# Miniprotein binders against b1l550: the designs that were tried, part 144

Target 1, 279 residues: b1l550
Amino acid sequence: MRLPEELLERARDIHSEAPSHRIKLDRVGSFGLKVPVEFKGFLLLAEADVWVSLPEGRRGVDLSRQVEAIYELSNPPKDPFSLCREAAISLLEKLNYADSSGVSIRFDAPLQDGESLKYYGVEISSIASDEIINKIRVEILGMTACPCTAELIRAYKSSEIAATHTQRSLGILEVSTKAEHPDPDKLASIIERAMSSPLRTYTKRPDEGGLVIRSLSNARLAEDVVREMIHLFLEEFGHLPEDTHILAAVRSMESVHMHDIYAERSFSLDEIRKEISSH
Short names: E, the ipSAE of ESMFold2; O, the ipSAE of OpenDDE; V2, 0.75 times the mean of E and O plus 0.25 times the DockQ between their complexes.

## First folded at step 12 (miniprotein)

Design nb14 (at its last look DockQ between E and O 0.95; V2 from the best seeds 0.76)
Fold by ESMFold2, look of step 13:
Structure nb14 (fold): chain B 279 residues (1-279), chain A 89 residues (1-89)
Amino acid sequence: as target 1 above (279 residues)
Amino acid sequence: SEFTVEAEFNGVRITITVEVDGKEIRITVEIEKDGRRIRFLYVITSPEKLEKILKEIERIIRMFGADPEEVKRLIEEARRLAEEILERL
């Protein structure tokens, strides 16, 4: 059943009224939307959130127009980064009472892994007001090998044994910038290159041996993984605006401990450059 | 090394600024309508990225009810300037 259109002339527009308590709201929106996106030739199912600010003088938000803003742009499916930025701006245009809008999109990105695929986590957002701030978070697993244990074993009586503990480590890069979102594959590559070796979907025994040998040759402290991530990030993305903010982190699921190890550094590009140039 | 293209239609003012900074092209878009101003930035390093960005900019500008002929003119002029600069890099 569809109600008669003429009722619109007689009904109060509840959303445009002033509320009983004139308090502005920072985020009012629809969360957990399913959105198709196209990424590197793959059609993926992403999860999206959309919101706007609500001024003190407006009782409610036009939720159907919010959902319309992102779904209109998602058909046909397209690049999630363009979708995120365009939807954030569309929200401000469609809901002119808001002074800010936001969109977030989450998906698992496929990455070629020999004859198979592996995946890494991507979350992007765009916050629009008088300017747009774009944020991307990439998370990918790799392998780390402990250099302290390797050195102890090397120094042990036989010195001919090459061994140490290895473990899965989660690398994280988060970038907030006024420029368009960085390429997530480049961020994932930076994280993997900072690790002792990458993880594979599967390996045959000779390839598995090679991965372990590689990790022993590139044993790194979690702290040095973070430092290497920063170094590689600056090489690739040093061109971004100076007020770009980055978080680089590693959570190592240490195979010989009951606890994880965590290392993190956050910085802006102008901060880190001053720090490096002072040494 | 900064070039600006402007257009105004239907109460919407659009400014596209193309800047050269070393090996990078920076495109700043400013849209002003009904007292609201929004500004956004792209950093371009290749011709492939440029075309995708220009198409995104065109779609954004059209959201504001811009005259299709003026949008095409504005985008084409921005493309010409950016491509000329990229060829010299």
Scores: ipSAE 0.665, ipTM 0.889, lowest interface PAE 1.5, mean pLDDT 87
Fold by ESMFold2-Fast, scan of step 12:
Structure nb14 (fold): chain B 279 residues (1-279), chain A 89 residues (1-89)
Amino acid sequence: as target 1 above (279 residues)
Amino acid sequence: SEFTVEAEFNGVRITITVEVDGKEIRITVEIEKDGRRIRFLYVITSPEKLEKILKEIERIIRMFGADPEEVKRLIEEARRLAEEILERL
């Protein structure tokens, strides 16, 4: 059932009315939208949030126009990074009372793993005002092996192969920049290369043995992993604007403890270059 | 080096600036409409990325009601400038 359009002539325009209190709101929008996206040959289901600022003199936001903006841009499905940036700009164009707009999109990204696939987490956003700030967060699991226990066991009983505990570690790279979003596959690659070894979706006994030996031969502290991630990031993405801000972190789910180990470093490209050059 | 191309349609002013910074090409797009100005930046590291970014810029400009023929002219001029820079790197 659809109500007669003649009722629109008699109904108040609630959204354009003055509010009870003249207070600006920073984010008003539609959250938890399901949108299809095309990512590197895959059709994926992503979750999106869209919002705009609301001025102190306006009671409400036209939420239907927000949904229209992102759905128009997501049909046919397109690259989630372009979708994110284009939707943020479209929101400002469609909702002229807003000072700023934002879009975030979350999905699990497939990554080729032998004959199978593995998945890593991606969350992106674009916030538009008189400029656009783009943010991306990539999380992927890897394996770490403890060098301290390896050294202790080596001292106790000499062996050709180090013996130590291994555990799953979550690597995190978050980048905020005025430039377009970095390629998430490259960020995931940086994280995996910083680890003792990557994780696999499946493995047979001989391949599993090889993975373990590789990890044991490349034992790393959480602190080592974060430093290596930063080093590899600078090699790959040192060309980004100097005010680009990065968070590099690792959370190690220690197999010998009831708790996790966590290490992180936040920095801008300008800051880290000055720090490195001061030595 | 810095090169700028401009267009104006139906009260919308669009400026695309293509510049070299080290080994990268930087493309800045500025759109001004009804007293509002939006600026956004792309860093181009390959010819493949350039084509993808130019398509995105074209789509964004069309959101503002720009004439399709004028947008094609603007994008083609920006492409020419970027390709000249890429050839020299």
Scores: ipSAE 0.711, ipTM 0.900, lowest interface PAE 1.4, mean pLDDT 86
Fold by OpenDDE base, look of step 13:
Structure nb14 (fold): chain B 279 residues (1-279), chain A 89 residues (1-89)
Amino acid sequence: as target 1 above (279 residues)
Amino acid sequence: SEFTVEAEFNGVRITITVEVDGKEIRITVEIEKDGRRIRFLYVITSPEKLEKILKEIERIIRMFGADPEEVKRLIEEARRLAEEILERL
């Protein structure tokens, strides 16, 4: 049922009224929207959050305009990175009382794994004000093999390839930059290469055996994984602005413990370059 | 080397700066409207990426009410500058 237009003209614009308390809000918006995006030839339904700042003198945000802004840009479906950046800017233009805007888009990214698919988690964001900051978080599972247990078993059995416990490990790269969002497939590849081995959706027996042997031959601590991620990141993305901020992390779901092992490093490109060059 | 393309449409001032940083091109776009400034940056590493980014910039500029034909001319000028740089790398 649509209300008569005549009634709408008589209604006060509640959102434009002065609030009872003159306080600025940092983020006001719609969370958990579903938007279609095109990614690597796949049409995906992504989850999206859209928001703007609210000045102290305005009671509410025009939420309908926020929703319209992202859906107008989502038809036809486009890559989520362009959508994110364009929507953040569109929000500032459409909602002129806002001094900042933001968009976040979350989805599972398909990744080819032989004849099958695996995936990694992606969250991209764009925050617009006087400048735009683009953020991407990539999460992908890999496998780690413990070098400590391997050394103990090697000492005991005198084997070239020592048995050790293996586990799933979640690798995380979060990048915040003034440039466009880094390539998520490259980020996922960095994480996988930093692990003892990647995971496979489908394995035949020879492939499974080879995967485990590879892991055992490339045993890494959680700390080793994070350091390797940083090293590989610098090689691939050293061209990003020096003020680019990175979080590299791993959560190892240790198979011999009831708890996880976690390691992380947060840094700017400038900081980490200085650190490495000092050695 | 830094090159700047500027245009003004209906009170919207657009500045596109193309800069060479090593083996990469940096494109900075600045849009000024009603006393507000928005700046955003792209790092271009290939001709294919350049075309994609230029199309995005075009779409963004259009959101501010710029004339489509004027925007196309501006983008084409920026493209030419960027391509000339890419050919020298």
Scores: ipSAE 0.728, ipTM 0.904, lowest interface PAE 0.7, mean pLDDT 91
ESMFold2 (binder alone), look of step 13: mean pLDDT 77; pTM 0.731

Design nb15
Fold by ESMFold2-Fast, scan of step 12:
Structure nb15 (fold): chain B 279 residues (1-279), chain A 89 residues (1-89)
Amino acid sequence: as target 1 above (279 residues)
Amino acid sequence: SEFTVEAEYNGVRITITVEVDGKEIRITVEIEKDGRRIRFLYVITSPEKLEKILKEIERIIRMFGADPEEVKRLIEEARRLAEEILERL
């Protein structure tokens, strides 16, 4: 059942009215939308948020037009990066009272893992105003092994194999840039290569043993992992604009503690190049 | 080097600038409509990425009520310039 459309002629346009208080709002929109996306051959269910700024003189936003904008662009499903950028620009064009618009899309990205798949987290956004700023955050679990305990056990036992504790560590790379979003698979690869070893969805005992030996032979502090992630990032993405901002972080779920160890560094490409060149 | 292609139709002005920087091609798109200006940037590293980005640019320009034939002409000119540069890199 639908009410007659003729009622729209009599009803007040609440959204275009003046508000009770002349206060600008930064983000007003539709949050938690389910959107199908195509990612590297996979059809995935993503979650999206869409928003616009609201000027001090306008009571509300056209929420239905926000939802329409992203759904029009998502049928048929397309890659989430193009969808994110196009939807942000579309919102700004459709809602001319807004100074800025934004779109955020979150999904779990499949990554080939032998005969199976594993997944890593991806969150992207595009914020449009007089320019567009694109942001991507990639999170993936890996393994780290403690070099300090390894050295103590080696000294104690004088053995060839340095035993030490291992733990799951979460690697994080976040990039904000005026250029298009970086490839998340490359960001995930950087994180995994910086770790002592990657994690597997499934492995048989011989492969599991090999993974453990790899980790033990490549023991790294959380601080080591962050520095290696930055080094590898610069090799792969040093071509991005100088004002590109990066956050590299690791959260190590230390197996010998009741708490986690955390290390991070945020920087712009311009800042890090000057820092490295100063030696 | 830097190349610019422009189009203007019924109050909408589109400017596409193709620039080489090291081994990468930079494509900047600027759209001006009803006193509002939006600028966005792409960094192209391969022919495959170029084609994908040009299609995205075409879809974005069409959102602003562009004439389909003028949009195709503008995109084709940008493609020609970018491909010529990309072959040299």
Scores: ipSAE 0.703, ipTM 0.891, lowest interface PAE 1.4, mean pLDDT 85

Design nb16 (at its last look DockQ between E and O 0.91; V2 from the best seeds 0.00; counts 0 for: pae E 1.6 > 1.5)
Fold by OpenDDE base, look of step 13:
Structure nb16 (fold): chain B 279 residues (1-279), chain A 89 residues (1-89)
Amino acid sequence: as target 1 above (279 residues)
Amino acid sequence: SEFTVEAEVNGIRITITVEVDGKEIRITVEIEKDGRRIRFLYVITSPEKLEKILKEIERIIRMFGADPEEVKRLIEEARRLAEEILERL
């Protein structure tokens, strides 16, 4: 049942009323929207959040207009990065009472793995005000092999390739920059290269054996993984603005412990360059 | 070297700055409308990326209600400047 339009004209605009308490809100919006995006030739259904700030003198946000803004830009489907940036700007333009806007888009990114697919997690965001800040978080699973146990076993059995425990580890790169979102495939590649070995969706017996041997031959602590991620990031993305902020982290689901090992470093490009140059 | 393209379209001031930083081109877009300013940055490393970003900038500027033909002219000028720089890298 659709209400007659004539009745809508008589209704108070509740959203434009003064609130009972004059307090600014930082984020008001719709969370958990589903929007189509095009990524690497795949059409994906992504989850999206859209929001704007609300001034102290306005009771509510025009939520319908927020939803319209992102869906207008989502047809036809486009890459999620341009969608995110364009939608954040569109929200700020369409909702002129807001001093800031934001969009977040989450999806699983397909990654080619021989004849199969693997994936990594992506969350991108754009926050618009007087400037735009773009954020991307990439999460991908890899494998680590423990160098400490390997050394103990090597000492015991005198083997060149020592057995050690291996585990699945989650690598995380989060980048916040005034530039456009960094390439997520490159970020995922950095994480995988920083680990002992990548994971494979499909392995034949020789491939599986080779993967494990590679891991054993490239044993790394969680701390080693994070440091390697940072090193590789600087090589690939050193061109980003100096105020670009990075979080590099790993969560190792240790196979000999009931708990996970976690390591991280948060830094700006300027900060980390100064640190490295001091050595 | 820094090059700036400016246009005022229907009360919207658009500034596109193309800057060379080492082996990269930085494109900064500033849009001023109704006393508000928004600035956003792109880092261009290839001609293919340049074209993609210029199309995005065009779409963004048009969202502010700028005349499509005027925006197109502005983008073409920015393209020319960026390509001239890319050819020198």
Scores: ipSAE 0.726, ipTM 0.904, lowest interface PAE 0.7, mean pLDDT 91
Fold by ESMFold2-Fast, scan of step 12:
Structure nb16 (fold): chain B 279 residues (1-279), chain A 89 residues (1-89)
Amino acid sequence: as target 1 above (279 residues)
Amino acid sequence: SEFTVEAEVNGIRITITVEVDGKEIRITVEIEKDGRRIRFLYVITSPEKLEKILKEIERIIRMFGADPEEVKRLIEEARRLAEEILERL
C-alpha cells in the first residue's frame, strides 16, 4: 500500500530537524544488505553495510538514498572491490552533510582445488573522506605440524619420518591501504604457502597420505607461520604505500590441547623495512 | 617520471597524476566540487589492471556530474600517459 504523495506536503522533514542532543555520530546506515557480486567468474551473494557520519546539528540520515546508491551500482553485478570503492564515494557525493562514508562487503571466495572448489573468507571496506582508505581481510584454513613433538619422537624412536601432532590453523592477513584492495587470491596463497600444508575439499587415500607427509616434513610453529607470511607478503606487496598497515596472524586449533595457540604481528611497511634492515 | 592532466567543468576540478615508482605506475585522482575535495590512489602492476582501473576512475568522475564526453577525453589522455610509461618498464 502506497499512501498519497500529497501527505509529504504536510509531513515534517524529520531528518533535517535539530536533534534533542547536539552529538556527532560516527556511523549511521543500512547494515546487513544482501548484494550480488561478480568475483572471478562467479556470481556470489555478499553481505554489505553502508554508512555515513552524521553532524551534531542534523537529526537523521536519508537511509533510502544509501540503499539506492549501492543497489544502483550493483546492477548488473560487478566485482566487490570496485563496488566497495565506488559506493563509498557515491554516498559521500549524494549525502553532502556527511564528513565521511563507508562500505563493507563480506563473502566466501571460491578457490580452485584440483577438480573441486574450496572457500576462504573475504571482508573488504572502503572509507571515504578527503581520501579513501581501503581494507581487506582474508582468512583461510591450513594445516600445521608441531616441530617440538616431532623432535622428541625422533629422539625416542629413530625413523625417517618424524611423528607429531597436526591440526587445522586459521591464517589471517589484513591490509589497510590508500591504494586499491590487494588481490585476495594472492593473500590466500601467501597464507597457504606459509603453512605446513594447505587443506583440501576432498582427498583419496594416496593424496591424503601425501598431504600428511608434506605437513610432517614441513613442521612449523605458529610463530614460524606468521614470520613466513610477513616475508612472503613483502615479496608480493612491497610496492604498496609506505603507510600501508598489515596484520598477520595465525590461530592454531591444537589437537593436543583444550585451547588454541595464537600468534600475531601488526606493522606498517615503513616500520617493518626499518626493522629488517637494522639487523 | 610524473605527468598530470587537469580538467575543470562547471565547478568540478579533476586532476589525474600518473607517476612511475620503480616498476609500478601510480595514478592519483583528485576531485574538487562545491568546496569538498577527495583524493584516491591506484598502484598498477600490469597492463591488464590499467584498463579496469581507468574504467573505474571514469565511472567515479561521472558520479560528480562531469560531462561524459569531457571525462572520456580526460581518461584517454591518462591512458596515453600510462601506456607510454608501461612501454618503458
Scores: ipSAE 0.715, ipTM 0.901, lowest interface PAE 1.4, mean pLDDT 86
Fold by ESMFold2, look of step 13:
Structure nb16 (fold): chain B 279 residues (1-279), chain A 89 residues (1-89)
Amino acid sequence: as target 1 above (279 residues)
Amino acid sequence: SEFTVEAEVNGIRITITVEVDGKEIRITVEIEKDGRRIRFLYVITSPEKLEKILKEIERIIRMFGADPEEVKRLIEEARRLAEEILERL
């Protein structure tokens, strides 16, 4: 049922009133929206959150305008990174009482894996105020091989057997920057190259053997994987603004343990360059 | 090499600054409307991405209500100047 439009002249605009408690809110919005995106020729269903700040003197947010902002930009489907940045700016322009806006978009990104595909996790966000801050988080699985067990077996069998435990490890790279979002495929590549070996959707026996041999020849502690991620990141993305912030982490699902191993380092580009230059 | 393109359209002030240093292209956009100013940055290392970035900038400027024809002229001027710098390199 549609109510008479004439009622709009009689009804109070509840949202524009002052609240009974004058308290600023940091994030007021709609979370868990489903939006279509186009990524590398694929049409994907992404999950999005949209929000704005709410000043202490305003009672409510025009929620329909928030949702409209991102859905208008998502039809037809387009690149999720452009959508994220544009939606954040659109929210700030459309909701002029807010001093900041935000958009996050989550999807699984396809990655070529021989004749097949594999997927890695991507979450991006854009926070708009007098400037725009863009964040991307990439998560991808790889293989790690334990160097400690490898050395123990070598010592026990006098180099006759090259063996160690291998396991899936989740690599994480998160970047916050004033520049546009970094390419997620490059971030995923950095993570995979820091591991002992990539994981494959499937392999035939000769290729499978090669992956195992590679992992044994490139055995790494979780700590060393994180350090390698940082090294590779600096090679690829050292051009980003100096105040760009990075989190590099790995969670190793150790096959011979009942628990996971975790290693992490966060830094700004300025900070890490000073640290490396001081050695 | 560096250039700046400015326009004021319907009370909206737009500034696009393009800096080229080796393979690095930095594009800073500043939009001011009704006392609010927003500044955003692109840092690309691949000149082929310039057209995509300029199209995104055009869409963003139009969100503020600027006359589409004036925005198109501004973006075209920025594109021509950027291409002239890149051709010299």
Scores: ipSAE 0.662, ipTM 0.890, lowest interface PAE 1.6, mean pLDDT 88
ESMFold2 (binder alone), look of step 13: mean pLDDT 76; pTM 0.710

Design nb17
Fold by ESMFold2-Fast, scan of step 12:
Parts: structure tokens; sequence; C-alpha cells
Structure nb17 (fold): chain B 279 residues (1-279), chain A 89 residues (1-89)
């Protein structure tokens, strides 16, 4: 049962009091909230974190106002990108003691896969202060095939198509920008196109054979995949602000080893243009 | 081409700048209220994206207590400028 609201008039305002130690906190908020979102025609259950900075002279944050803000903006469900940006701005406007606010939202994004669906991971954030920085991270599995073993087997079997080991590889693209979040489907497409082949939710034998042949005909090192991802990203998103930061990475779950292979590159658009133009 | 639309109502100042950069349209929104300034940017690559972004900008500006009719006028002017630029690209 709820207590009478008149008690709020008599209770101390704990959050507005001076803290025991005058120390600024970077992020104070509500984490692990479940929110409905609409993504490309799908209603999904996403997980959200919301926070604000807390100045050294204030004891606490109004956490209930944070939760109210995101829930009001999520009813009816809307796209998670607009929700993320709007909620960050709303928090900063509503909590005037904060220097900055932030929101992160994560979900598994459905992607049409023949007659079925497959899924890729999406995590987005918006951090608002005197400007807004938007970040998106997309992770999707694909297949890679080893070119080194392929050449060895080709030499052994003469003119026949070389066999090699294949494995699941996780492709990662992370983008931090002053512009709105890039389209995650385009990021997922870049990752899949850089791989030896995409993965499927379900296949029958003829389709499975075709996927394997595609992978074998397009054998790539993890290093090759990262470079191709960067090349394709620049073709699609080279128009973003010059200070946009990108992380491109691949983690290959090597089928012939007890360990994984990893390759990555972080860069700004300004940095990579200068590097490419110097060669 | 660069176009700026400004409105100031009840201590809230809103500036929307629409400019062309290559084949893209850049929309910058700046909101000032009670000594706090927030600036944010959108890069528009298609007419469909423009409509969606303008609706988001409208919702954001309304958070600051600006009269709905004034917000609608501001957004419609920004739309007109952006569409004029798109026709020329």
Amino acid sequence: as target 1 above (279 residues)
Amino acid sequence: SEFTVEAERNGVRITITVEVDGKEIRITVEIEKDGRRIRFLYVITSPEKLEKILKEIERIIRMFGVDPEEVKRLIEEARRLAEEILERL
C-alpha cells in the first residue's frame, strides 16, 4: 500500500542536499529498463539505460523523472534511434543541474533471410551536452574461409577446387558521430559483403552447398575482411562529418584452433582520408 | 547555399540552419534556454529521411515549451528550404 503523499511535504529533500564528499559523478541513472520500440515494421522489446551527470554539490539524481521521461517518449512505440536522441535531450532539459545526459538502447534486429528471419546485434547511444554525440555498434555473424589452407589443398589436388576450413566470424562496425545514427541495416550489409559468405537461419542441402561453394570461392583472412569493411564503409558513409570515429573489427572463431583470431582498426574520417591520399 | 530560420519566444531561442554540402543537406538545430545551449546535426540524403527528421526536430523543440503553432511554422519553413535545395540537386 502506498503511504500518504502529504509525507513528501514533511520529508527532507535528500537529492538536493549537499553530499558527504564534494565529488562530481559522471553517470547516475536507471539501468536495464525494458522499453518497446518499433524497428522497420517490427515491435521489439529493447533494453535501455538512462543517466545524467551529477554535480559535486548535489547529493542525488531524480531517478523517477528519468524513467518517466523515457516511458512517455516510448508510448506509442517509436523507432529506437529517435527515442534515443529525444530521451537524451529531454533528460538534459528536465534535469537542469546536469551538465550532460545519456541514453543507450540495445536490441536484436531482425533481417529478412529468404523465407525466414535472421538477427544481428544493435547497440546505440546518444550523449547530450552542448552538442549531441550519437554512437551505433552493429555485430553480425558471417562465414570466412582460410585462403592459406585452400592454396595448399589446391596444390595437392591439382586443378580441382581447393577445400579449406571455414568458421563463423563476428563482424563489428561501431560509429560515433555528431550526425544522426547511421542505418544499422546498411552497416550489417557492409559486414556481410566483406565476409566470405553470409550465414543463414535455415538451409536445405542444395542451398547449403551453394553457401559453402561461395565461401570457398571467396576465401578471406580476418585482415582482408576488416580492410574490405573499411573500404565499403567509406563508399556508403564518407559524407559523415570529418570527426566521425569508426571501429571496424572481426573476430574469427577458428575451426582448427582452440583460440580465436582478431583484427581491428579504429580511425576518424579525417585520419583515414589523409592516410589513403598519401599512398 | 545556406539558409537560417530563427525564432525567439518566452526566453527560448531556436535556430535552424539548412545548408548544402556536396549531394547532402545538413540541418543544424540550436536551442538556447535559461543559459543552456544544445546543438545537433542531421545529414539528409533523401526526401524520405527529411520528413522523418523534421518530425523528430518538431518533437524536440516542443519539449522546450514553445507554442505548437510557432513550432509548426518554423518546421514548415525549414521544410520549404530543404525541399528547394533537394530540387536543385
Scores: ipSAE 0.692, ipTM 0.884, lowest interface PAE 1.4, mean pLDDT 85

Design nb18
Fold by ESMFold2-Fast, scan of step 12:
Structure nb18 (fold): chain B 279 residues (1-279), chain A 89 residues (1-89)
Amino acid sequence: as target 1 above (279 residues)
Amino acid sequence: SEFTVEAERNGVRITITVEVDGKEIRITVEIEKDGRRIRFLYVITSPEKLEKILKEIERIIRMFGLDPEEVKRLIEEARRLAEEILERL
């Protein structure tokens, strides 16, 4: 049902009115929108949030313009990274009272795994003001093997083969930059290469044995994995702007404990270069 | 080497700067409209990435109400400059 448009001439413009309290709001928007995206040949259903800042003198945001911005740009479905950046800029242009705009998009990314697929988590955002800040977070599971228990078993006088516990570990890389979003497949690759071994969707027994042997031969603490992720990141993405900020983290779901082990490091490219060059 | 192309119409000013930084090409886009300025940056590492980024820049600039033909000319000039730099890297 449509109401007559002439009612708009009699109705108050609620959004443009003064609020009950003169307080700025940082993020006002439409959250949990379902948006189709095209990612590396796959049509995926993503979830999006869109928002703008609201000045202290304005009561409300035009939410319909926010939905318009993302849906116009997502038809036909396109690359979620371009969609994210374009939508943030579009919001700022459409809603001229806002000092900033933002878009976040979340999806599970397919990754080729032999003749099957596995999936890793991707969350991206773009925040527009006088500059654009682009953020990407990649999470993927891998395997770690404990070097401490391996050494104890090796030292055990009746054992010729070192054994140790293995567990799933979640690797996390988050990058915030003024440049466009880094390729998430490269971030996922960095995480997997830093682990004792990657995980697979399915394996036959000989392949499963090989994966376990790889992990045992490459035993790593969560701390080792974080340091290796940082090293590999700098090799691939050291060309990003100096004020690029990175978070590298690992959460190891320890098979011998009732609790997890967690290690992280956040840094800017400028910070880490100074640290590595110090004595 | 640093090159700038720009267009201005109906109170909107678009500036695209193409520069070399080491082995990468940096493309900076600046849009000014109604006293608001927004600036965004791309780091180009391959010819394939250049084409994708230029199409994105074209879509963004078109949001601001410039003539489609002027936008295309601006993008083609930026492409020409970036391609010339890529040949020299």
Scores: ipSAE 0.673, ipTM 0.887, lowest interface PAE 1.6, mean pLDDT 85

Design nb19
Fold by ESMFold2-Fast, scan of step 12:
Formats: C-alpha cells, sequence, structure tokens
Structure nb19 (fold): chain B 279 residues (1-279), chain A 89 residues (1-89)
C-alpha cells in the first residue's frame, strides 16, 4: 500500500538536515544501474553508476532524482557517450547543492569480424564541475609472438619463418580529456594494429594458418606494442587538447610462463611531444 | 577565426564559441545559472560529427529551463558559423 503523500509534510526532511559529522563526501550515488543504450546500430544493456559530491553541511543526497535523471535521458535509448555527458550535466542542474557530479557507463562493444561479431570492453565516464572531464577506457584482446625465442630457434635451425611462442595479449588505451570521448572503434583499431595480429571469433583452418604466420612474421615484445600504440594514437588523436592524458598498456598472457608480462606508459599530449622532439 | 553566439534568458546565460584549430573546429559551450558556471568542449572533425554534437548541445541547454525556440535560434546560429568554417577547411 502506498502511504498518503500528505505524510511528507509532517515528516522530517532527513536529507537536508545537518549530519552527525561535518565531513564532505566525494561520491554519493546510485551504482549498478541497468541502462539500455544504442551503439552503432545495436541495442545493448549497459551498466551505469551516477553520483554527486555531498557538502559537509548536508546529511544526504536525493537518490531518486539521480535515477530519474539518467532514466529520462535513456528513453528512448541513445548513444552511451552522449548519455554519459548529458547525465553528468543534468545531475548538477537537478542537485544544486553538489559541487560535482559523475557518471560511468560500461558495456561490451560489438565489432564486425568477417561474417561474425567480436566484442571489446568499453568503460566511459564524465565528471562535471566548472568544466567536464571525459574519460574512456578500451580493452581488446590480440595476439603477440615472442621475437626473443624466434631468434634463438632461427640460430638453432635456420628457417625463413622462425618458430616462437604466441599468446593472447590484452591491449588497453585510456584517454582523459576536456573534449568529447574519442571513438572507441578507432581506439580498438589502434590496439589491434599495434599487435602481432588481431584475434577472431572463429576461423577456418587456412585463415587460422594465415593469422599465425602473420603473427610470427610480426613478432613484438609487449614493450614494442605499447610504443606502437602510442605512435598510432598520436597520428589519429594528436588534435586533442594538450592536457589530454593517455594510458597505453599491454598485458601479455605468456604461453611459456605461469605469469603475465605487463608494459605501460602514462603521459599527457604535451609531455609526449616534448619527449619525442628531444630525440 | 573565432566566433561567439550568446543568449540570456531568465537568469541563464549561454555562450557558444566556434574556433578554428588547424583542420578541426572547436566548439566551447558555457552555461551560467544561479552563480554556477559550467564549460564544455567539443572537437569537430567532420560534418557528420557536427550534426550529432549540435543536437547534444541543444539537449543540454534545454535542461536549464530555456524555451525551445530560443535554444533553436542559438543552435542554428552556431551551425551556420561552423558550416562556414568547415567549407573553408
Amino acid sequence: as target 1 above (279 residues)
Amino acid sequence: SEFTVEAERNGVRITITVEVDGKEIRITVEIEKDGRRIRFLYVITSPEKLEKILKEIERIIRMFGIDPEAVKRLIEEARRLAEEILERL
């Protein structure tokens, strides 16, 4: 039974009251919301978190207004990047006591893979205050082949294509910028092109053989892949604001070891240009 | 080149600035309401992206209680300026 609404006039407004301790909170919100989004012609189920800052003098946040904001903006389903940015701004407008707001949205993005689809991970956020900062993280699997073992086997028994171990490697590009979110398909493409070869959802034997030969002929250390990702990123996204921050990383699931190999580099566009121009 | 369009209504002030940055167009939107100012930026690399971004800007501005006709005029002025710049790139 729905209680009478006139009880709201007699009840204390708990959220507006002074808290037990005058401490500011950075993020108070609704986490793990299921939200439909439209991504490049696909209707997908995404997971969203929404939050605002809470000033030291206010006991609680209007959680129902947070949920209402993102649901109003997600019907009909829309592009998750626009949804993320619009919801962050909407939260500040609806909850005027907040100094900042944020939205994160996570989903698996479909990517055309011959006659099938493969998927890569996307996590985006928008944090709004006196400006908006947009962040995107793309993760996609590819294949790497070890050049060190290839060289040893070539020395042992000379061949035009040296045998070596291959493994799945996870490529990661994370971008934080004042501009709108970069296109995740372009980030995924950069990662795949930096690898020894991309992975496929399925292959027939001749195609599988070709993929393996491609990988062996393009053997790369995790360190090589990270450097190539940075190079390709600068070619595609060098137009972003100079204070744009990037993380490029590779986690190689080494087939000959019980452990993984990891390589990464974080930088701002300004920082990396100065480094490259200095030799 | 830098071009600015402004609208002010019921204590809400909106400024849209369109700038050339190399081969790209930068659109900066600033909204000021009740002593709060928020600024956000878009980098336009194609005509298709411009249309998408202008629609998003329109939806955002409407959140601040400005009537649809005033918002439409502001967006169409920004579109005209951006399209003139794109044709020259």
Scores: ipSAE 0.679, ipTM 0.883, lowest interface PAE 1.5, mean pLDDT 86

